# Ledger of designs, part 19: VH-VL binders against Mitochondrial import inner membrane translocase subunit tim50 (timm50)

Target 1, 142 residues: Mitochondrial import inner membrane translocase subunit tim50 (timm50), of Dictyostelium discoideum (Social amoeba) (q55c70r191to332)
Amino acid sequence: PGGKKYTLVIDIDALTEITKTSKYPTLYKRAGLDFFLDHLRKDYEIYLYFNGNIPQNKYEQLQFKIDTNGKYFTGLLYPETGIKERNQFSKKIEMLDRDPSKVIFIDAASPYDHPNVINIGKFKSNSKDKLLIELLPVLESF
Below, E stands for the ipSAE of ESMFold2; O stands for the ipSAE of OpenDDE; V2 stands for 0.75 times the mean of E and O plus 0.25 times the DockQ between their complexes.

## First folded at step 16 (VH-VL; framework fv_enfortumab)

Design t01 (from q01 with heavy chain G107A; at its last look DockQ between E and O 0.68; V2 from the best seeds 0.00; counts 0 for: pae E 2.4 > 2)
Fold by OpenDDE, look of step 16:
Structure t01 (fold): chain C 142 residues (1-142), chain A 121 residues (1-121), chain B 107 residues (1-107)
Amino acid sequence: as target 1 above (142 residues)
Amino acid sequence: EVQLVESGGGLVQPGGSLRLSCAASGFTFSSYNMNWVRQAPGKGLEWVSWISYSGSYTYYADSVKGRFTISRDNAKNSLSLQMNSLRDEDTAVYYCARETVDWDSYAMDVWGQGTTVTVSS
Amino acid sequence: DIQMTQSPSSVSASVGDRVTITCRASQGIYSWLAWYQQKPGKAPKFLIYAASSRQSGVPSRFSGSGSGTDFTLTISSLQPEDFATYYCQQYNRFPYTFGGGTKVEIK
């Protein structure tokens, strides 16, 4: 349906941090995010997943801050998409009309281990890591 | 002056259709998410529909889903609510309301004075 | 859907009284809640954010507190113009939902 080999679902907390220390929160991008997304979009259909700690009225604005040109993300996903009574992981996989074996979820915090889930932890702006860059060759090898 | 003005209300038979409009002025309309909220006679407030600032995303209450359509024309500073298959329970004063742009503080900070929709046989 | 339970449904009070209105969400909504005031025949008016006293044009006697599931609107000293119906509303998830309202009446 998307013409891509795989579907990538990424938790927003794995990619960014929104600091609320000031009256006007700032969104910080994880190091290498643009590069990461730009490379993966060739083979991956990429969805941005919003977890429950972000109000739905801010989804578009946040997406815009991350992907201003609408270049990276195919769409948005969130917990309430069609399935309300299942665990978060199950909802993430089943809400996609895709072959589950070709769906990869990059999670900020997954309580369940699964072959299709890669947990890279929640991004903190005060930490410097290269996780996205390190993960890129792995994802490109699929 | 920041204001919203609703129009289009009236009397309609069950199964009928009506289109409400909300004219915005005094602010950058295209920067704000917008809502429709209704209030049946003698009842509380009920959220009806939401549309994002760009119009790309919309949400509806289950009670109106499939029957109502929210839309906006940012060039004309206009919000609309197309109401089809109207029912008696849709009888209410309908308000358009602007949503705050604050990041951590959410509210409908500007309301119109409302337009009355009466569905009756 | 997130259910908002507002209490009491009505309260009789006198000028100068402290009035407290509670709103309970069926699930955690963080601080994404607003309070509104409505007088008969008028449109609702935004009153105050969930946990903030910052609202231009709103008297300081109005204050909001709470997070998660329990929220409170407090009028520290009720004034004649404060007799009205008050509503809470959550902005965490769609559909947006209002509390049932609290009518503050003169005793």
Scores: ipSAE 0.776, ipTM 0.907, lowest interface PAE 0.7, mean pLDDT 93
Fold by ESMFold2, look of step 16:
Structure t01 (fold): chain C 142 residues (1-142), chain A 121 residues (1-121), chain B 107 residues (1-107)
Amino acid sequence: as target 1 above (142 residues)
Amino acid sequence: EVQLVESGGGLVQPGGSLRLSCAASGFTFSSYNMNWVRQAPGKGLEWVSWISYSGSYTYYADSVKGRFTISRDNAKNSLSLQMNSLRDEDTAVYYCARETVDWDSYAMDVWGQGTTVTVSS
Amino acid sequence: DIQMTQSPSSVSASVGDRVTITCRASQGIYSWLAWYQQKPGKAPKFLIYAASSRQSGVPSRFSGSGSGTDFTLTISSLQPEDFATYYCQQYNRFPYTFGGGTKVEIK
């Protein structure tokens, strides 16, 4: 595998669930998360997207909990980035400075049609789904 | 026991520079985001700058962007604000304030007593 | 930037009164709002985070409510030590912004 051809933007809610069922909040990783990210980072630039329900002062802490050694994510994105307009993926990716046709968004929000969006819904920590692993062949074929 | 102590305030001429420091004690400094907030005489609170617990991220109010630099030294439990190109409107009491990095984020839960900066020609 | 509009700018009240202070954000901030109390010559004191969660040691007469753009701080029975200026502050997005303050003073 050579230079990175594509950019992957992943909504944090597609990868994790944060629950307050204990004295302290807990972050749960979706099954296969570390394998998924470690596998894809070889051919993808990967950005973590923070939806609007997460204040900016939490970004570094949450990134560290998911990517403790800083090996997965190229950077962070958030609503003011403009990658989504009215909660839908924008074909105009100005702040990313990339070819929009080579930017793929893994979205957790409500489904909508867009050629570069794969919507896998929000992760719930009580599920044992294999969706991240099932996505690998699809993303490797791009 | 948790304390923040600001220092470095004083009288300075317009266009001058000043460095504020904030000494932290009684808590694990490297676990907390930090802020500078100022209050001009007779006025309300104005947020100035923020730095993440590791120091990797910083943000500034538009009124100070490009002139002020926030930094931290986690080994010395110290927060700093380098203020350059000072103007009359920078005259204020400057507070340092800590912010929790836990999921249930407390806003600025501990404040120093402040240090006074006076910019006067 | 998210403008925080706080009202009233001042209120005269007696001990025992219920005092209500409002804060409006120029855009949605979910629940990421804090309230502070400041007495003359002193640093601000933290009261409430996440719009409605009271900091440890803050009397139960202080309560916060609201979500989105409209927020309220209520002091259910004003005490002598509650005469102060109160500020709201959003921490949803940078730059952080404060409301203009509400001075609660003796009638």
Scores: ipSAE 0.435, ipTM 0.762, lowest interface PAE 2.4, mean pLDDT 85
ESMFold2 (binder alone), look of step 16: mean pLDDT 93; pTM 0.953

Design t02 (from q01 with light chain Q89L; at its last fold request DockQ between E and O 0.79; V2 from the best seeds 0.73)
Fold by OpenDDE, fold request of step 18:
Structure t02 (fold): chain C 142 residues (1-142), chain A 121 residues (1-121), chain B 107 residues (1-107)
Amino acid sequence: as target 1 above (142 residues)
Amino acid sequence: EVQLVESGGGLVQPGGSLRLSCAASGFTFSSYNMNWVRQAPGKGLEWVSWISYSGSYTYYADSVKGRFTISRDNAKNSLSLQMNSLRDEDTAVYYCARETVDWDSYGMDVWGQGTTVTVSS
Amino acid sequence: DIQMTQSPSSVSASVGDRVTITCRASQGIYSWLAWYQQKPGKAPKFLIYAASSRQSGVPSRFSGSGSGTDFTLTISSLQPEDFATYYCLQYNRFPYTFGGGTKVEIK
């Protein structure tokens, strides 16, 4: 597979808020994002998931805004991959060709029944939450 | 002045190859996603291929997959389209087109004059 | 793939007429649609993004509306220079797909 012990798929809406305040998109990062990704990349293959409302032609630009040095993300996922169904990560984890017990999804969607999903809600730039920092020890304990 | 200029079109036999070029000037080429769009005689517009600003990602229409290759040289402000195994239905005017970076008004805002490709025996 | 159904394929109109062109996507494309104008022997010209912004130099008689699957380009009062072929383009997903085009011609 990818050489890492675990696979992490993260919905971009859980990590960032993208606004059109100017001609160029402004991307706001959830507090502790860089630290979060930098630590997890040691043991995790990290995939960034884009929802359908984001055009595919924006993927690289947005990825670059989050991971400028290309250190964090192993790849990108999007609706056509089938990884999400009805805005929820699929229980058909086998499509990732990874051990299902070692796959974790971080989702922005409202909580739903899925043994591999951690819901942290959609990020808004006015939020002062520390969810990523709080989640990191849990993910590192696996 | 912002400008795109296509070249490389011509007459070629079926099964032949042709390489189109698009020279960009007047803007920071490396910051823009680029496209090839074609138009068969008397027909509508057909998207052919897309390449991201860095060249790291490419996409193709099904009609040209496996036969055409889009590439770019940002140092030379150049976009290319290598066309192999050409077919009669590839006959068209080929345009290179720049995508806007403005999310408030997104589209292909700059087009070249086009270069004509004719595939015929 | 996303199919873009553009209608009508042609319309005969007179100067001063209101002209409406529609484009329907086979699936939701949000607002990632653009309209283009093309005159014979010329490259397409970018007119309008989605239902909002006209490009610089595009007359106010051109307007766009719609979101999701149904989009409309309206020319409120057709002028002589508006006789041309118009295309919609979705760029939400690859492959990009153009509508079939609408030729606006003199009645």
Scores: ipSAE 0.878, ipTM 0.938, lowest interface PAE 0.5, mean pLDDT 95
Fold by ESMFold2, look of step 16:
Structure t02 (fold): chain C 142 residues (1-142), chain A 121 residues (1-121), chain B 107 residues (1-107)
Amino acid sequence: as target 1 above (142 residues)
Amino acid sequence: EVQLVESGGGLVQPGGSLRLSCAASGFTFSSYNMNWVRQAPGKGLEWVSWISYSGSYTYYADSVKGRFTISRDNAKNSLSLQMNSLRDEDTAVYYCARETVDWDSYGMDVWGQGTTVTVSS
Amino acid sequence: DIQMTQSPSSVSASVGDRVTITCRASQGIYSWLAWYQQKPGKAPKFLIYAASSRQSGVPSRFSGSGSGTDFTLTISSLQPEDFATYYCLQYNRFPYTFGGGTKVEIK
């Protein structure tokens, strides 16, 4: 259920860097982010994953800064939704009712050798890398 | 003056329904997340429900899930709590409270005076 | 749901005393804990956010500390206006949950 063959779960730290120095946090987007998400949403259900010490009451503000028109993300995930447990993927996500083997996770944190995990590192706002654009051919080949 | 005023409390029988309203003034209502918090006589505080500034996300305490519905009308600066299938344990003073949205601070910083709901047979 | 265990349930104290109130979360909540003060017949008053940051207008005798699961509110020198009930609130995840409260009363 969801209507597409594959589900993409993307760690927010792989896409953005968030500063906490003001009333309204500054969110810096990784180069090519909008192009990346807009192309992939045609073939993927896309979930935004919050892995860090961000309280749940801030999720809508952060999602809006990434997806202002609400067209990219199918939903939000966080540790308690069960996609990962002790750095191990769940066979099935309770909320999503999806086969875990068809869930691809784009991870920012520690290396994780699993066929469905692509670790592209944590984005830092002083970086001008092209990793999101370079990842497109890999994800479009599924 | 920043102000929240609850209304709609009263006496109802178990199984009945009641709608609480919260009128907001003195601030940009559509910029703030909102909460309902209740307090039974002689008891502590219990969080009831939350709605995001846009109204797109809502959350509920397990004790009220499926029976209560939080909503907001940003054009009218109004927060509502529809309460169905009321039980004796829902008897409480109900407060509406606005939530600061500052990244470096959080709190229910403005509260109404409360409205009393009594559920008894 | 995250349970908040607050202790003690009450404390008797004199003006000038140091009062310490604790909250323990059933799981890690980082620093996403607030403290509130409530006097009889009144709505709660916001004191502390992010475990240790005082809200504007809150006297410096109120301080908060802790992270993870263990949190403390301290009143360094109790004043007559501080006799009230105090509540912690975790706001890391929904549902938000209050501690059971601590009544600070005159000895």
Scores: ipSAE 0.566, ipTM 0.850, lowest interface PAE 1.1, mean pLDDT 84
ESMFold2 (binder alone), look of step 16: mean pLDDT 93; pTM 0.948
OpenDDE, look of step 16: ipSAE 0.800; ipTM 0.916
ESMFold2, fold request of step 18: ipSAE 0.483, 0.550, 0.546; ipTM 0.800, 0.831, 0.813
ESMFold2 (binder alone), fold request of step 18: mean pLDDT 93, 93, 93; pTM 0.948, 0.946, 0.947
OpenDDE, fold request of step 18: ipSAE 0.816, 0.780; ipTM 0.918, 0.902

Design t03 (from q01 with heavy chain T100D; at its last look DockQ between E and O 0.72; V2 from the best seeds 0.67)
Fold by OpenDDE, look of step 16:
Structure t03 (fold): chain C 142 residues (1-142), chain A 121 residues (1-121), chain B 107 residues (1-107)
Amino acid sequence: as target 1 above (142 residues)
Amino acid sequence: EVQLVESGGGLVQPGGSLRLSCAASGFTFSSYNMNWVRQAPGKGLEWVSWISYSGSYTYYADSVKGRFTISRDNAKNSLSLQMNSLRDEDTAVYYCAREDVDWDSYGMDVWGQGTTVTVSS
Amino acid sequence: DIQMTQSPSSVSASVGDRVTITCRASQGIYSWLAWYQQKPGKAPKFLIYAASSRQSGVPSRFSGSGSGTDFTLTISSLQPEDFATYYCQQYNRFPYTFGGGTKVEIK
């Protein structure tokens, strides 16, 4: 459908931190995010996943802040997108009309283990890591 | 002055159609999400529909889904609600209300004075 | 859908009274709640969202608190112009849903 080999679903909390306490909230991007997404879009259909802690009325704005040119993300996913009473991973994977074996979810916090789930932790702007850059060659090897 | 002005309300028979409009002025319309909210006589507020600032995303209450269509023209500072297959229970005052897209701003901070829709045989 | 249960449905109070209105969500909505004031024959007026920020022009006697499922609107000292119906509304998820309203009446 998308012409890509795989489907990548990424939790927004794994990619960014959004301050909520300031009168002028700022979105912080995880180091290497643009590079990460730009490289993966070649082989991956990339979806941005919003968890429940972000109101739906902010999805478009946040997506725009991350992907201003609409270059990276194929679409948005969120808990209510065709979801039924199942575990989190099953809910997420079923949001896509894709081969489950070709769907990878990058989670900010996963209470479960699954071969298709990669937990890179919730991003904090006060921390410095190279997780996205380190993960890139792994994802590109598929 | 920031204001929203609804129009298009009136009397219509069940099964009929009506198109509501909301004219925005005094602010950058394209920077705000927009809502339609209705209030039946003597009843509380009921959210009807939402459209994002760009118009790319829309949401509807189940009670109007498939019958109502929200749209906007940012160039004309206009919001619209196409209402088809109207029912008696759609009788209400319909308000348009803006919703700031700012992360630290929430709620519908500006409302029009409403336009009345009456569905009756 | 997220149901918003507002209480009380009505309250009689006098000028100067402290008035508290509660709103309970059927599920966690974090802090994504707004409060509105509506007077008869008028459009709703936005008061405050979540537990902190008031709309410009809203008197300081109006305050909001709460998170998760339980929220409160407080009028610290009721004024004559505050007799009205108040509504809570969650904007965490679509469809947006309002509470049933609380009519603040003169005692």
Scores: ipSAE 0.790, ipTM 0.908, lowest interface PAE 0.6, mean pLDDT 92
Fold by ESMFold2, look of step 16:
Structure t03 (fold): chain C 142 residues (1-142), chain A 121 residues (1-121), chain B 107 residues (1-107)
Amino acid sequence: as target 1 above (142 residues)
Amino acid sequence: EVQLVESGGGLVQPGGSLRLSCAASGFTFSSYNMNWVRQAPGKGLEWVSWISYSGSYTYYADSVKGRFTISRDNAKNSLSLQMNSLRDEDTAVYYCAREDVDWDSYGMDVWGQGTTVTVSS
Amino acid sequence: DIQMTQSPSSVSASVGDRVTITCRASQGIYSWLAWYQQKPGKAPKFLIYAASSRQSGVPSRFSGSGSGTDFTLTISSLQPEDFATYYCQQYNRFPYTFGGGTKVEIK
């Protein structure tokens, strides 16, 4: 219903790390984040998923730090939306009103064996990886 | 000095409308989320509504959804609450409160004095 | 909606007493809980955020603890200015909700 073929749901921990080692916590973006999102937004509806440890009143501020111009994300999701139940993705996606076979989940939690879930692990700001860029051919082949 | 001042309270009949205002001074208004909280005579605190710092997101208590509208004008440093279809149970002191948005610090740290709304025939 | 159950509804105490107030959430809210103090005829005053962190200027005799669903506010040695009503409030999810309040009165 967003007018695009597929929907992508991405855990914020797959894209960023927030360090709290100083008075001024810093959000670090995974390598290639902006290129990844900007490339995919042309053909995907993209939702940012927040883990339960983040209170709802912080969502706009965190979204702004990742998507300053409001160009990437169609919307925000969180545990109470029912997409994940007990740290497992649910096949129930009624709040998205989408065909489940066309919803792809990029997860940061422990590995989860499901055909529509791609687990790329939690991003740590001290790592240098190309996983987001390496995913592009896979996501473009859908 | 950081200050919030509510106004627009008064006596109104059931089914009527009233618009509350909250004037902010002494801080960067557009950097804070804002709340309305009410307290009926002799009762506890009841959260009413919230608006994000940019004004892009709003939320309401179930008891006021569809009847009340929160808004803000960041150019004028003002918060508003439009109250329609008022009921006897809406009688209360209404407070505006700013909400700290620092990463690990959060709460309604500054409150206004309150403005009284009385809904009665 | 998340219900916040606060206990006791009132307590009578003397200056110097230790006072403990409890707050229970109907579902997990992690540590996203605040405490407020309110004196008659005045707006509430912010005391504690994130269950246990004191706001600037709040005396050290006030302490908060808990996570998940069970939370406490403790006043280690009650002072004359501490006679007031205290409210907990969750801010994990909208709608925000307050506890029913605990009135701390002079014995």
Scores: ipSAE 0.520, ipTM 0.824, lowest interface PAE 1.6, mean pLDDT 84
ESMFold2 (binder alone), look of step 16: mean pLDDT 93; pTM 0.951

Design t04 (from q02 with heavy chain Y106W; at its last look DockQ between E and O 0.63; V2 from the best seeds 0.66)
Fold by OpenDDE, look of step 16:
Structure t04 (fold): chain C 142 residues (1-142), chain A 121 residues (1-121), chain B 107 residues (1-107)
Amino acid sequence: as target 1 above (142 residues)
Amino acid sequence: EVQLVESGGGLVQPGGSLRLSCAASGFTFSSYNMNWVRQAPGKGLEWVSYISYSGSYTYYADSVKGRFTISRDNAKNSLSLQMNSLRDEDTAVYYCARETIDFDSWGMDVWGQGTTVTVSS
Amino acid sequence: DIQMTQSPSSVSASVGDRVTITCRASQGIYSWLAWYQQKPGKAPKFLIYAASSRQSGVPSRFSGSGSGTDFTLTISSLQPEDFATYYCQQYNRFPYTFGGGTKVEIK
């Protein structure tokens, strides 16, 4: 299903930072996020992955803050969606009914190396990196 | 005044069905996640079901999964719980409860007074 | 599922006493915990979330602390209206789970 060539799973911490410095937490987007997602959605089925450091009842609101118009993400994934005893990548892959060879995971922090995993680090709002923009040509070349 | 009012409770035989309703008033209902929580006689609180503000996400306790269905009508400020295949252990006071809306807060800050469901032969 | 173990199940206390209730999660839930107060025949009342974040109208004698797996609700000086049953609840993951409750009763 989906009709897309590949499946992209992205850790929310790789795309955003949620700060609790104020009474009301603020979500900061990594530079180029909208551009990144808009370009990839043509070839990728994109899922937003919550890595467990956010309450589950906040997933929808956070997804909305990132994708207000609902045009980027096909859905969301979280640790409990898959088999918990599996390694991180296997668990994430099994969350999808897709060909594993066509699934790419963008991780904020990966404790392992895998051909299907791209680690771009956890996003911090005080950083001015261009990682998403730099990664886009690579992902579009597949 | 912010309030929730449950209705639909009653006596039903095992295997029967009931539909609970919760009427919300005094707040923007469509902005809040809602829950059903029940309490068996003389027992503690048990979470039953959750529905997100838009209705897009629902979750159920294992004890009711496949039998209960939570739904909401934001236009009517109404929350519902369809209960099928009722069992004796479903006997309880059922509360509808609103979750806090702030990102840095969590809890059910508004509760109805509950409606009693009794499942008995 | 995340199990919430609440202790003690009951405590006898006098007005003015310091009362401490603990709640332990079977796994880390960060600070995503809420405390409720329930009196007989009444719906639960939301008291505190996270660490000492009280709901509006909740007296300052109620405080919450803890993170990870161990949490505490403290009533610094018990008042007559505080005799009730208290529950903790985790908001980390579904299914939501409550502690077994702690009944605070008159000594």
Scores: ipSAE 0.762, ipTM 0.901, lowest interface PAE 0.7, mean pLDDT 92
Fold by ESMFold2, look of step 16:
Structure t04 (fold): chain C 142 residues (1-142), chain A 121 residues (1-121), chain B 107 residues (1-107)
Amino acid sequence: as target 1 above (142 residues)
Amino acid sequence: EVQLVESGGGLVQPGGSLRLSCAASGFTFSSYNMNWVRQAPGKGLEWVSYISYSGSYTYYADSVKGRFTISRDNAKNSLSLQMNSLRDEDTAVYYCARETIDFDSWGMDVWGQGTTVTVSS
Amino acid sequence: DIQMTQSPSSVSASVGDRVTITCRASQGIYSWLAWYQQKPGKAPKFLIYAASSRQSGVPSRFSGSGSGTDFTLTISSLQPEDFATYYCQQYNRFPYTFGGGTKVEIK
């Protein structure tokens, strides 16, 4: 967090699929998730982004399922923090006071027209893709 | 069986301090987010503070921020509210309340009977 | 903070009447709204979560609806035991906030 060159903001839907309507949510991790995050945290401070209609009192539970030991994520972001608006990668939030050219957003939503946004789509739990592993060389080229 | 019991209320002068406690029994306290909610005489409900199940996240109503501190001791099944710089408007019945744990629902499903705090000259 | 405006402040009704209570949020809260019932001298009782989902053991005459900013609680056929004050409460974002309450009085 103190000297890392880049900030990575990752939509939770790019990493996982979550059942929201069960008593105990099932979280399915995209293939290579733990390797991906563990590898990138050396050069990136990493924020987990909650993109939708999840109440704030559920965030800790979901974060814990992905990052049980608190190793990966520097913090949490969500729509009201203003990191993404009007089809542009935009305004800093007071919590994420960073050079925008050094912030990369891995997005699960529709294609987003910005050089620092990489859209890999929502993860579907029956997929066996290797997109996270294939993304590593791209992120390491920064 | 499932029970929350508040204690520590009383009469205090403005500017004084009190510590409220809430003893939990009949459930796994460390799995539940907890709240303090107060109700002034003849008035509606006012949420006061929240602490997450691990204790890692706390939040406060603006009316008490900087004066009240919520904490929990999961080993002792207890929730606390340290109340400093008390004002006349802090006079209320204070409830501790447990949140549900199911992901697909939310509510404060178990409440204590309340403890009364009276702030007067 | 998200302000919750509840109306009416009170209503007098007869047994068997339909009672509708409204709650408006100052900004969108999706469906993250709960309803509580409080009888005199007692702690609140949890009735409805997620705007429309009834807690187990709550009579079917209680129903909730709405999303976004506008929500309602309806008692389809008022019973004598429904004399109480009803509160809405948003839980989308901290700080949690309650509506001002609606006192339902049986004529």
Scores: ipSAE 0.590, ipTM 0.864, lowest interface PAE 1.1, mean pLDDT 85
ESMFold2 (binder alone), look of step 16: mean pLDDT 94; pTM 0.960

